# Designs tried in a protein design chat: VHH binders against Uncharacterized protein AF_1994. Part 18

Target 1, 207 residues: Uncharacterized protein AF_1994, of Archaeoglobus fulgidus (o28285)
Amino acid sequence: SVTVGHTTVYYTNVPDAKAEVLAGYLQEEFGFTSDTDILLSMSGNEYEVRIPSSYSSPSEVEESFKVYFALLASRVSEEVFFGSPVKLVLVTHQNDELFAVKNQYSFEKAGRVFVYFKGVDREQAFNLANYLESLVGENYDWDVIFEQSEGVYHVVPFVGINDASELTPEMENSYQSMATELEDVLGGDVVVHLVNFEGYEVAAFEG
Key: E = the ipSAE of ESMFold2; O = the ipSAE of ESMFold2 at other seeds; V2 = 0.75 times the mean of E and O plus 0.25 times the DockQ between their complexes.

## First folded at step 9 (VHH; framework vhh_8pnl_2)

Design PPK (from T6P9S with T28P S104K; at its last look DockQ between E and O 0.78; V2 from the best seeds 0.00; counts 0 for: unsure alone 61.7 < 65)
Fold by ESMFold2, look of step 9:
Structure PPK (fold): chain B 207 residues (1-207), chain A 120 residues (1-120)
Amino acid sequence: as target 1 above (207 residues)
Amino acid sequence: QGQLVESGGGLVQPGGSLRLSCADAGSPFSSYYMAWYRQAPGKERELVARITSGDSTNYADFVKGRFTISRDNAKSTLYLQMNSLKPEDTAMYYCARVRYPGSKFGTDYWGQGTRVTVSA
């Protein structure tokens, strides 16, 4: 096993160095202050990471946390396992499964703007991340999904409103301006989709 | 984006009132909720109240209508109005930026806090 801070990783079929990187990554991500045991294994070409929690049943796991957990799977895949397939499993302290996700995206960042992308190249994801970071600054936490489908770029920022009734004129103006500018940055047609923390679209803006 | 700065804490008698303030520049893109958390001596941090960028609010059960979270966007300031204070409200109070709220994991950014003491 390998320990970083309060995070201990027990592993099978995985090199020592990767287990150590995972321990450090999760210690920083979750900030565990109590000793926490992570189980890491590999079956076929997929890494499985079992993360304990004080949740007692699947119904206690918030939809917003499930959205976060899914994005985390993509970050772990890229940052710890160099893009390899990853399954994250949320478990009880008795290792009973509560919720599981697999990575779906590649990942790029600028400052604390995190771009989760699929179907576009990494240079475009990097350009998007830099553009967004220029708008909000290097210490602004922002998760954004970025895809291309049928010749259209889809940019999906997560936002701190519950539904469309909470949009302000300033938000609408700022996002419409961004959608228009992104057509030049990305070199094609753009739709910006605002998504709440439960994963539901609350507005869309065409470039 | 600067460090969150809380103020307005102090010593107050049971039944009294206090208003906490938190400076936060925010963003027109509105990528997070704002919240107040508290941590009593020797206990874990707990949510007190949360507010969306559209002013929808959520309160912990123990608040029972005694506290009100609000924002003044012109002053870039978050408030917590605390009425009918009880000794069990004694804690450090923290302003926080919140994304993906979950009840069992802390994923938020926190200020340094302001102390509230309620005693006779």
Scores: ipSAE 0.628, ipTM 0.807, lowest interface PAE 1.1, mean pLDDT 90
Fold by ESMFold2 at other seeds, look of step 9:
Structure PPK (fold): chain B 207 residues (1-207), chain A 120 residues (1-120)
Amino acid sequence: as target 1 above (207 residues)
Amino acid sequence: QGQLVESGGGLVQPGGSLRLSCADAGSPFSSYYMAWYRQAPGKERELVARITSGDSTNYADFVKGRFTISRDNAKSTLYLQMNSLKPEDTAMYYCARVRYPGSKFGTDYWGQGTRVTVSA
């Protein structure tokens, strides 16, 4: 096993160095203050990471946490395992499975702006990440999903409102301007879809 | 290590009031909730109050009715008005940026905190 801070990774069929990187990554991500045991294994070409929690049943796991956990799987795949397939499993302290996800996106970043992308080139994801960082600065946390379908770029920033009734005129103006500017940045038609932290769309803006 | 700076803590008598402030608490493009957390010595940090970018609020049960979270968008400042303070409210108070709120996992980004002491 390897330990970084309060995070200990027990592993099989995985190199020591990757287990150590995972331990450091999860320690930084979760900020564990109590000793936490992570199980890491590889079967075929997929890494499995079992992360304990104090949840007692699947019904206790919030939809917002499930959205976060799914995005984390994509970050772990890219940042720790160089894009390899990853399954994250949320478990009880008794190692009972509560929820599992597999990485669904590739990942790019600029500062703390994180772009999760599928069906677009990495160069375009990089362009999007840099554009967004230029608006908010290098220390601004922002998760954004980025896809293309039927010739249209779909840019999906997560926002801190619960539903459409909380949408302000200032948000509307800012995101309409963004949608318009992104057509030049990305070189095509753009729709910006705002989603809340449970993954539900609350507004959309055409460029 | 972040742009959040808390102030307004101090020593007060039970029943007193304080207003905590958090500078540089702006949320351009509304990408996160803002929150106040507290931590007493030797204890885990716990949520006090949370506010969405649309001003919907959520409060921990222990502070219901005594504290009010608010924002001033023009000043990019988050506030916690604390009334009817009790010795149990003694703690470090932290301003935080919050995404994906969950009951078993913490916030993404924290300030350095401001100390509140309530003693007779």
Scores: ipSAE 0.535, ipTM 0.763, lowest interface PAE 1.5, mean pLDDT 89
ESMFold2 (binder alone), look of step 9: mean pLDDT 76; pTM 0.776

Design PPdel (at its last look DockQ between E and O 0.94; V2 from the best seeds 0.00; counts 0 for: unsure alone 63.1 < 65)
Fold by ESMFold2 at other seeds, look of step 9:
Formats: C-alpha cells, sequence, structure tokens
Structure PPdel (fold): chain B 207 residues (1-207), chain A 119 residues (1-119)
C-alpha cells in the first residue's frame, strides 16, 4: 500500500507509481483529515477505484454529488491513468457499493477552468478553456462540458442557480454575449446550455 | 477571483448581534453558490447558510430565523446578519464558494473571522 497524508491506497495489478499518484490526487481533492483507505485494482483495461464515504445507503447520495463524482472519474482517468478507462465506486466503510460511474469525457484545463469534452478536438477544448480563463482569471473554479452534435458546438457551463426562475437579466446578457463570442473562438455555430449542480438545464443561449 | 476575506467578528454578549462581511465574494458568470460555514473548536465545519446566484437561501436548522444571508452584487460582498446570539454560536465563521452541495472537494474557503458569545 501507499500513503499520502491521510489517504492510503491498497492496490493490485497496478504499478506502485500510479497508486502513489492516485493517493496524492485524492488526498488533495477530498482533503481527508482522518485515515481513509482506497482500493485500486485493474481488470482488463479498466481501473477500478473504490472510495469510502459516510453514506449508509444509495438513497443518501445527493444528486449533486453524483454529478461531481462523474466529472471526477474523467479527471482521474486523464490525470492519474493517462486517459485509461476508469470506474469510480462510492462505497460504505464496509465496502458496500453505493454508486458507480465510468469516465465519460476527455479533460483539458486552463487555470482552474476545467473543460470535459467529447466529440471535439483537444485543441478546440483548450481554446475554449483559455477563452473562459481570460474572462474569469486563473483561480476561478469552473466546470464546463463541451460537445459537438449535428455540426453545432454545445458548451455547458455549470451554474449556481436552482432553476430558470432564478435567471437575472445580468446573467442572460453575460451568457448571450458569451454564446456570440464563442462562435468566433470555436469557428462554428454555438449553443451555451446552463446546467445546475444537479445536472438539469436551466437556460440556453444561441450564438 | 481574489481570496475571500471575512470581517465583522468579535466579542458580544448573549442576545447581541453581529454582521459578518465577506469581500471579493462575487460570482462571475454565476458559477457557484456562496455560503457561510462555522467551526467550533473540536467540531467539524458545518453549514450555517447558503445563497444561490439568484438569491434563493437555505439555512441550517439551528439558525431558527436568527441569521440572514444576503449579498450586494454591486459591491461583490456577502453578508451574514446574526441576531439573538447564543454562547453555542461561538466559532470561527468562514465565507465559502460552493459547488456540488454535499461534496468536500469543491468548496473554496476564506480564512475566517472569529465570533465569541460570552456571558
Amino acid sequence: as target 1 above (207 residues)
Amino acid sequence: QGQLVESGGGLVQPGGSLRLSCADAGSPFSSYYMAWYRQAPGKERELVARITSGDSTNYADFVKGRFTISRDNAKSTLYLQMNSLKPEDTAMYYCARVRYPGSFGTDYWGQGTRVTVSA
């Protein structure tokens, strides 16, 4: 096993170096202050990472945490396992499965703007990340999904409102301007979809 | 975004009031919630109040109408008005940027301001 801070990774069929990187990554990500045991294994070409929690049953897991956990799977895949398939499993302290996700996206970043992309070139994902960082600065935490479908770029920033009734004119103006500017940045038609932290779309803006 | 900086803490008698402020608490592009958390010595941090970018609010049960979270977008400032203070409200109070409620790994915290409620 390998320990970084309060995070200990027990692993099978995985190189020591990757287990150590995972331990450091999860320690920084979760900030564990009590000793936490992570199980890491590989079967076929897929890494499985089992992460304990204080939840006792699947119904206790908040929808917002599930959204976060799904994005984390993509980050772990890219930053720890070089893009390899990853399954993250949330478990009880008795290792009973509560929730599992697999990485769905590739991942790029500029500062702390994180772009999770699929069906789009990495260069374009990096262009999007740099553009967004230029608007908010290098220390702004922002998760954005980026896809292309039917010749249209879909840019999906996560936002801190519950539903459409909370949209302000200022928000509408800012995101409409962004949608318009992104057509030049990305070189095509753009729709910006605002999504709340539970994963529901609350607004859309055509460029 | 700059570092979150809390102020307005201090010593008050039971039943008194304080207003906490948090500088640089703006939410460009409305991409996160803002919150106040507190931590008493030897206890875990706990949510006091949260506010969305659309000004919807949520309060911990122990608040019982005594505290009010608000923001002034023009000044990029978050507030916590605390009334009817009790000794058990004694804690370090933190301003936070919050994403994905219920997740520890997504919050960004200020350095805190101390509130002491002493008989």
Scores: ipSAE 0.552, ipTM 0.787, lowest interface PAE 1.7, mean pLDDT 89
Fold by ESMFold2, look of step 9:
Structure PPdel (fold): chain B 207 residues (1-207), chain A 119 residues (1-119)
Amino acid sequence: as target 1 above (207 residues)
Amino acid sequence: QGQLVESGGGLVQPGGSLRLSCADAGSPFSSYYMAWYRQAPGKERELVARITSGDSTNYADFVKGRFTISRDNAKSTLYLQMNSLKPEDTAMYYCARVRYPGSFGTDYWGQGTRVTVSA
């Protein structure tokens, strides 16, 4: 096993160095203040990371946590395992499975703007991340999904509103301007989709 | 995006009022909920109130009816109006940026301002 701070990783079929990187990554991400045991294994080409929680049943796991956990799987895949397939499993203290996700995206960042992308080149994800950072600065936490389908770029920023009734004229104007500008930045047709922290779309803006 | 800076704490008698302020609490592109948390000595931090970028509010059970969270987007300032204060409200109060409610590790906290309620 390997320990960083309060995070101990017990592992099979993975190199010591990977387990240590994972321990450090999760210690920083979760900020554990009590000793926490993580199980890490590899089967085939997929890493499995089992993360304990105080939840007692699947119904206690909030939708917003599930969204966060899914994004985390993509970051762990890229930053700890060099893009390898990763399954994150949320468990009870008795190691009973509560919720599981697999990484779905590649990952790029500029400052604290995190771009989770699929079906687009890393250079385009880099251009998007830098553009967004130029708008908000290097210390702004922002998760954005970036995909292409049927010749259209889909840019999906997460926003702190519950539903469409909370949109303000200023917010609509800002995101419409962004959608228009992104067509130049990305070199094609763009739709910007705002999603809340539960993963539901609350607005869309065509470039 | 600047550091969250709380102010307005102090000593007040039971039944009194205070208004806490949080500077640099703007949320460009509406990417955060904003919140107030508190921590009394020997206790865990707990949510007091949360507000969305669209001004929807949520309050902890212990403070409903006595406290009001609000903000002024033009001034990038978050407020907590605290009325009918009780000795049990004595704590350090923190302004926070919150994403993915229910997730640990996604929140950013200010340095805090102390509120003391004593007879």
Scores: ipSAE 0.538, ipTM 0.777, lowest interface PAE 1.7, mean pLDDT 89
ESMFold2 (binder alone), look of step 9: mean pLDDT 77; pTM 0.777

Design T3A (from T3P with P28A; at its last look DockQ between E and O 0.78; V2 from the best seeds 0.00; counts 0 for: pae O 2.6 > 2, grease 24.5 > 24.2)
Fold by ESMFold2, look of step 9:
Structure T3A (fold): chain B 207 residues (1-207), chain A 120 residues (1-120)
Amino acid sequence: as target 1 above (207 residues)
Amino acid sequence: QGQLVESGGGLVQPGGSLRLSCADAGSAFSSYYMAWYRQAPGKERELVARITSGDSTNYADFVKGRFTISRDNAKSTLYLQMNSLKPEDTAMYYCARVRYSGSRFGTDYWGQGTRVTVSA
């Protein structure tokens, strides 16, 4: 096993160096202050990471945490395992499975703007991340999904409102301007879809 | 992002009031909820109140009716008005940016806290 801070990774069929990177990554991500044991294994080309929690049943896991956990799988795939397939499993302290996800996106960033992308090239994901970071600064936390479908770029920022009734005129103006400007940045038609932290769309803006 | 900085804590008698403030560099893109949490010695942090960028609020059952969360977008400031304070409200109070499931796995960004002491 390897330990960084309070995070200990027990691993099978994985090189020591990757287990150590994972331990450091999860210690930084979660900031564990009590000893936490992570199980890491590989079967075929897929890494499995089992992360214990104080949840005692699947029904206790919030929808918003499931969204976060799914994005984390993509970050772990890219940052720790160089894009390899990753399955994250949330477990009880007895190692009973509560929830599992696999990475669905590639990942780029600028500052703390994180772009999770599929079906677009990495250079455009990087251009999107840089553009957004230029708007909000390098220390602004922002998760954004980026896809292309039927010749249209779909940019999906997460936002801190629950539903469409909370959309303010200021938000409408800001996101409409963003959608219009992104057509120049990305070189094509753009739709910006605002989603809440449970993953539900609350508004859309055409460029 | 700028540092979250809480203020307004202090010593108060039971039944008294305090108003906590949290300075935050906001954004028109509204990528997070704002919240107040508290932590008493030897206990886990617990949610006190949460507010969305559209001013929708949620309160923990133990504080509903006594505390009010609000924000002033012009001043980029979050507030917690605390009335009818009780000794069990004694805790460190934290301002937080919340995006997912709260504080359970370090998914939130926290300030340094301001101490509230309600002396019996």
Scores: ipSAE 0.452, ipTM 0.719, lowest interface PAE 2.0, mean pLDDT 88
Fold by ESMFold2 at other seeds, look of step 9:
Structure T3A (fold): chain B 207 residues (1-207), chain A 120 residues (1-120)
Amino acid sequence: as target 1 above (207 residues)
Amino acid sequence: QGQLVESGGGLVQPGGSLRLSCADAGSAFSSYYMAWYRQAPGKERELVARITSGDSTNYADFVKGRFTISRDNAKSTLYLQMNSLKPEDTAMYYCARVRYSGSRFGTDYWGQGTRVTVSA
């Protein structure tokens, strides 16, 4: 096993150095202050990472956490396993499975703006991340999904409102300006879709 | 930790009031909820109240109408008005930027806290 801070990774069929990178990544991500045991294995070409929690049943896991966990799988795949397939499994302290996800996106970042992308060039994901960081600064977290379909770029930032009734005129103006500016940044038609932390769309803005 | 700074804590008699403040409440892009959490020594942090960027509020059951979360957009400041304080309200109070789960796992960003002590 290998330990970084309070995170210990027990692993099979994985190099020591890889397990250590995972331990450090999860320690930083979760900030564990109590000893936490992670199980890491590889079968075929897929890494499996089992992360213990204090949840006791699947129904206790919040929808917002499931959204977060799915995004984390993509970050772990890219940052720890060089883009390899990753399955993250949320478990009880007894290693009973509660929820599992596989990485669905590639990942880019600028500061703490994280762009999860599929079907677009990495250069464009990088351009999007830098643009967004210029708006909010290096110290604010922002998760954004970025896809392309039928010649249109879809930019999907997560936002701190519950539904459309909470959308303020300031937010509307800011996101409309963003949608328009992104057409120049990305070089094509853009729609910005605001989603709440449960993953539900609350508004959309066409460039 | 550097960006969120709470103030307004102190010693107060039971039944008294305090107003807590936290600067730097957000941006036009509103990528966070804002919240107050508290933690008594030896206990888990617990949510007190949260407010969305559209001023929708949610309170923990123990608040029972005694506390009010609010914000002042002109000052970019988050507030917690605490009335009818009880000894069990004694804790460190933290301002937080909240996303996902918050309490069990999370990407919440926390201030250093301000102490509230309620005793005779």
Scores: ipSAE 0.375, ipTM 0.694, lowest interface PAE 2.6, mean pLDDT 87
ESMFold2 (binder alone), look of step 9: mean pLDDT 80; pTM 0.809

## First folded at step 10 (VHH; framework vhh_8pnl_2)

Design D10W (from DPP with F105W; at its last look DockQ between E and O 0.73; V2 from the best seeds 0.00; counts 0 for: unsure alone 62.2 < 65)
Fold by ESMFold2 at other seeds, look of step 10:
Structure D10W (fold): chain B 207 residues (1-207), chain A 120 residues (1-120)
Amino acid sequence: as target 1 above (207 residues)
Amino acid sequence: QGQLVESGGGLVQPGGSLRLSCADAGDPFSSYYMAWYRQAPGKERELVARITSGDSTNYADFVKGRFTISRDNAKSTLYLQMNSLKPEDTAMYYCARVRYPGSSWGTDYWGQGTRVTVSA
């Protein structure tokens, strides 16, 4: 096993160095202050990471946490395992499975603006991340999904409102301006889709 | 974005009031909720109140209408008005940015805290 801070990774069929990187990554991500045991294995070409929790049953896991966990899988794949397939499994302290996700996106960042992308090249994802960081600064936490379909760029920032009824004129103005400017930044047609923390769209703005 | 900075704590008698402030709580693209947490000595951190970017609020059961969370976007400031204070409210109080709330783990970023002491 390998320990960084309060995070101990027990592993099979994985090099020591990768287990140590995972331990450090999860210690930083979760900030564990109590000793926490992570199980890491590899089968075929997929890494499986089992992360214990205090939940007792699947129904206790909030939908918003499931969204976060899915995004985390993509970050772990890129930042720990160099883009390899990753399955994250949320478990009880008895190692019973509560919820599992696999990485779905590639990942880029600028500051703390995190861009999860599919169907666009990495240079465009980097351009988007840098543009957004230029608006908010290096310490603004922002998760954004980025993809292209049928010639249109889809930029999907997560926002801190629950539904469309909470949308303010200030938000409308800010995001309409962003949609318009992104057409120049990305060099094509853009739609900005606002999603809540449960992953549901609450508004859209054409560039 | 800067560090969250809490103020307004202090010593107060039971039944008294305090107003906590959290500076640098601006959210120019509405990317997170704001919240107040508290932690008494030897106890775990607990949610006190949370507010969305659209002003929807929720409160812990122990608040029982005594506390009010609010924000002023023009001043980039979050507030907690605390009335009818009880000795059980004695704790460090923290302002926080919250995303993807979950009961087992917070994905929270929180400040340094301000101490509230309610005597006897």
Scores: ipSAE 0.622, ipTM 0.812, lowest interface PAE 1.2, mean pLDDT 90
Fold by ESMFold2, look of step 10:
Structure D10W (fold): chain B 207 residues (1-207), chain A 120 residues (1-120)
Amino acid sequence: as target 1 above (207 residues)
Amino acid sequence: QGQLVESGGGLVQPGGSLRLSCADAGDPFSSYYMAWYRQAPGKERELVARITSGDSTNYADFVKGRFTISRDNAKSTLYLQMNSLKPEDTAMYYCARVRYPGSSWGTDYWGQGTRVTVSA
């Protein structure tokens, strides 16, 4: 096993160095203050990471946490395992499965703007991340999904409002301007979809 | 620990009031909630109150109407008005940026905290 801070990774069929990187990554991500035991294994070409929690049943896991956990799987795949397939499993302290996700996206970042992308190339994801960072600065936390479907770029920032009734005229103007500018940045038609932290769309802006 | 700066803590009698403040640089694209958390000695950090970018609020059950979270956009400042304080409110109080509400794990960004002591 390897330990970083309060995070100990017990592993099989995985190199020591990878287990150590995972331990450091999860310690920083979760900020554990109590000793936490992570199980890491590899089966075929897929890494499995089992992360304990104090939840006692699947129904206790918030929808917002499931959204976060799914994005984390993509970050772990890219930042720890160099893009390899990853399954994250949320478990009880008795190692009973509560929720599991597999990485769905590739990942790029600029500052604290995190772009999770699929169906677009990495250069476009890099351009999107840098553009967004230029708007908000390097210390702005922002998760953004980036996909292409039917010839249209879909840019999906997560936002801190619950529903459409909370949209302000300033938000509407800012996101409409962003949608228009992104058509030049990405070189095609763009729709910006605002989603809340439970993953529900609250607004859309056509470029 | 970032651009969050808490103030307004201190020593008060039971039944007294305090107003906590947190300076923040604003949220131009509304990408997070703001919140107050607290941590008493030997306890886990716990949510006190949360406010969305649209001013919708959520309070922990133990607050029971005694505290009010608010924001002054002109001053880029988050507040926690604390009334009817009890000894069990004694804790370090933290301003936080919160994403993915329902979990306080890897999505929260914390300030350094301000101490509140409620004693007779």
Scores: ipSAE 0.500, ipTM 0.747, lowest interface PAE 1.7, mean pLDDT 89
ESMFold2 (binder alone), look of step 10: mean pLDDT 76; pTM 0.774

Design D12 (at its last look DockQ between E and O 0.81; V2 from the best seeds 0.00; counts 0 for: pae E 2.2 > 2, unsure alone 64.8 < 65, SAP .727 > .668)
Fold by ESMFold2 at other seeds, look of step 10:
Structure D12 (fold): chain B 207 residues (1-207), chain A 118 residues (1-118)
Amino acid sequence: as target 1 above (207 residues)
Amino acid sequence: QGQLVESGGGLVQPGGSLRLSCADAGDPFSSYYMAWYRQAPGKERELVARITSGDSTNYADFVKGRFTISRDNAKSTLYLQMNSLKPEDTAMYYCARVRYPGFGTDYWGQGTRVTVSA
């Protein structure tokens, strides 16, 4: 096993160096203050990472945490395992499975703007990340999904409102302007979809 | 770049009032909830109040009716108006940017101390 801070990774069929990188990554990500045991294994071409929690049943797991956990799987795949398939499993302290996700996106960043992308070029994801960072600076935490379907770029920033009734005129103007500017940045038709932290769309703006 | 800086703490008698401020609480693209948390000695940090970018608010049960969270977007400032203070409200109070309730990382200020004693 390998320990970084309060995070200990027990691993099989995985190099020591990868287990140590994972331990450091999860220690930083979760900020564990009590000793936490992570199980890491590889089966076929997929890494499995089992992360304990104090939840006792699946119904206790908040929808917002499930959204977060799904994005985390993509970051772990890219940052720790060089894009390899990853399954994250949330477990009880008795190692009973509560919730599992697999990485669904590739990942790029600029500052703390994180772009999770599928079906678009990595260069376009870089362009999006750099554009957004230029608007907000390098210390602005922002998760954004980026996809293309039927010739349209879909840019999906997570936002801190619960539903459409909370939209302000300032938000509408800012995001409409962004949708328009992104058509030049990305070189095509753009729709910006605002989603809340539970993953529900609350507004959309066409470029 | 916006660093959260709390102020307005101090010593106050039971029944008194304080207004906490959090500078550099700007959120130009509405990507965060904003919140106040507190931590008393020997206790875990706990939510006091949360506000969305659209000004919807939530309060912990223990502060219901006594505290009001608000913000001024023009000044990039978050506030906590604290009335009818009790000795049990004694704690360090933190301003925070919050995403994904239930996950392991929020962005925190350094805090401001509130002491309620006779």
Scores: ipSAE 0.555, ipTM 0.792, lowest interface PAE 1.6, mean pLDDT 89
Fold by ESMFold2, look of step 10:
Structure D12 (fold): chain B 207 residues (1-207), chain A 118 residues (1-118)
Amino acid sequence: as target 1 above (207 residues)
Amino acid sequence: QGQLVESGGGLVQPGGSLRLSCADAGDPFSSYYMAWYRQAPGKERELVARITSGDSTNYADFVKGRFTISRDNAKSTLYLQMNSLKPEDTAMYYCARVRYPGFGTDYWGQGTRVTVSA
């Protein structure tokens, strides 16, 4: 096993160095203050990471955590395992499965703007990340999904409102301007979709 | 990474009031909930109040109408008005940017101390 801070990774069929990187990554990500045991294994080319929690049943897991966990799988894949397939499994302290997810996106970042992308090339994801970071600075935490479908770029920033009734005129103006500018940045038609932290769309803006 | 700066803490008598402030609480693309947390010695950090970018609020049950979270967008400042303070409110109070409520990936300032004692 290998320990960083309060995170201990027990691993099978995985190099020591990768287990150590995972331990450090999860310690920083979760900020564990109590000793936490992570199980890491590899079957074929897929890494499985089992992360314990205090939940006792699947129904206790919040939708916002499930959204976060799905994005985390993509970050772990890219940052720890160099893009290899990753399955994250949320478990009880007895290692009973509560929720599982596989990485769905590639990942690019600029500062703390995180872009999760599929169906677009990495150069475009890099351009999006840099553009957004230029608007907010390097210390602004922002998760953004980036896809292309039917010849249209879909940019999906997460926002801190519960539903559409909280949308302000200032938010509308800012995001409409972003949608318009992104057509030049990305070189095509753009729709910006605002989603809340439970994954529900609350507004959309065409470029 | 201390971009949030809390102030307004201090010593007060039971029944007194304080207003906490959090500077640099700007959120230009409405990408965060803002929150106040507190931590008493030897206890876990707990949510006090949360506010969305659209000013919807949520309070912990122990607040019981005594505290009010608010923000001033023109000043990029978050506030916690605390009235009817009790000795049990003694703690470090933290301003935080919150994403994915229900998970603890939050960014806190260094905190401001509130002591309620005769």
Scores: ipSAE 0.460, ipTM 0.743, lowest interface PAE 2.2, mean pLDDT 89
ESMFold2 (binder alone), look of step 10: mean pLDDT 77; pTM 0.784

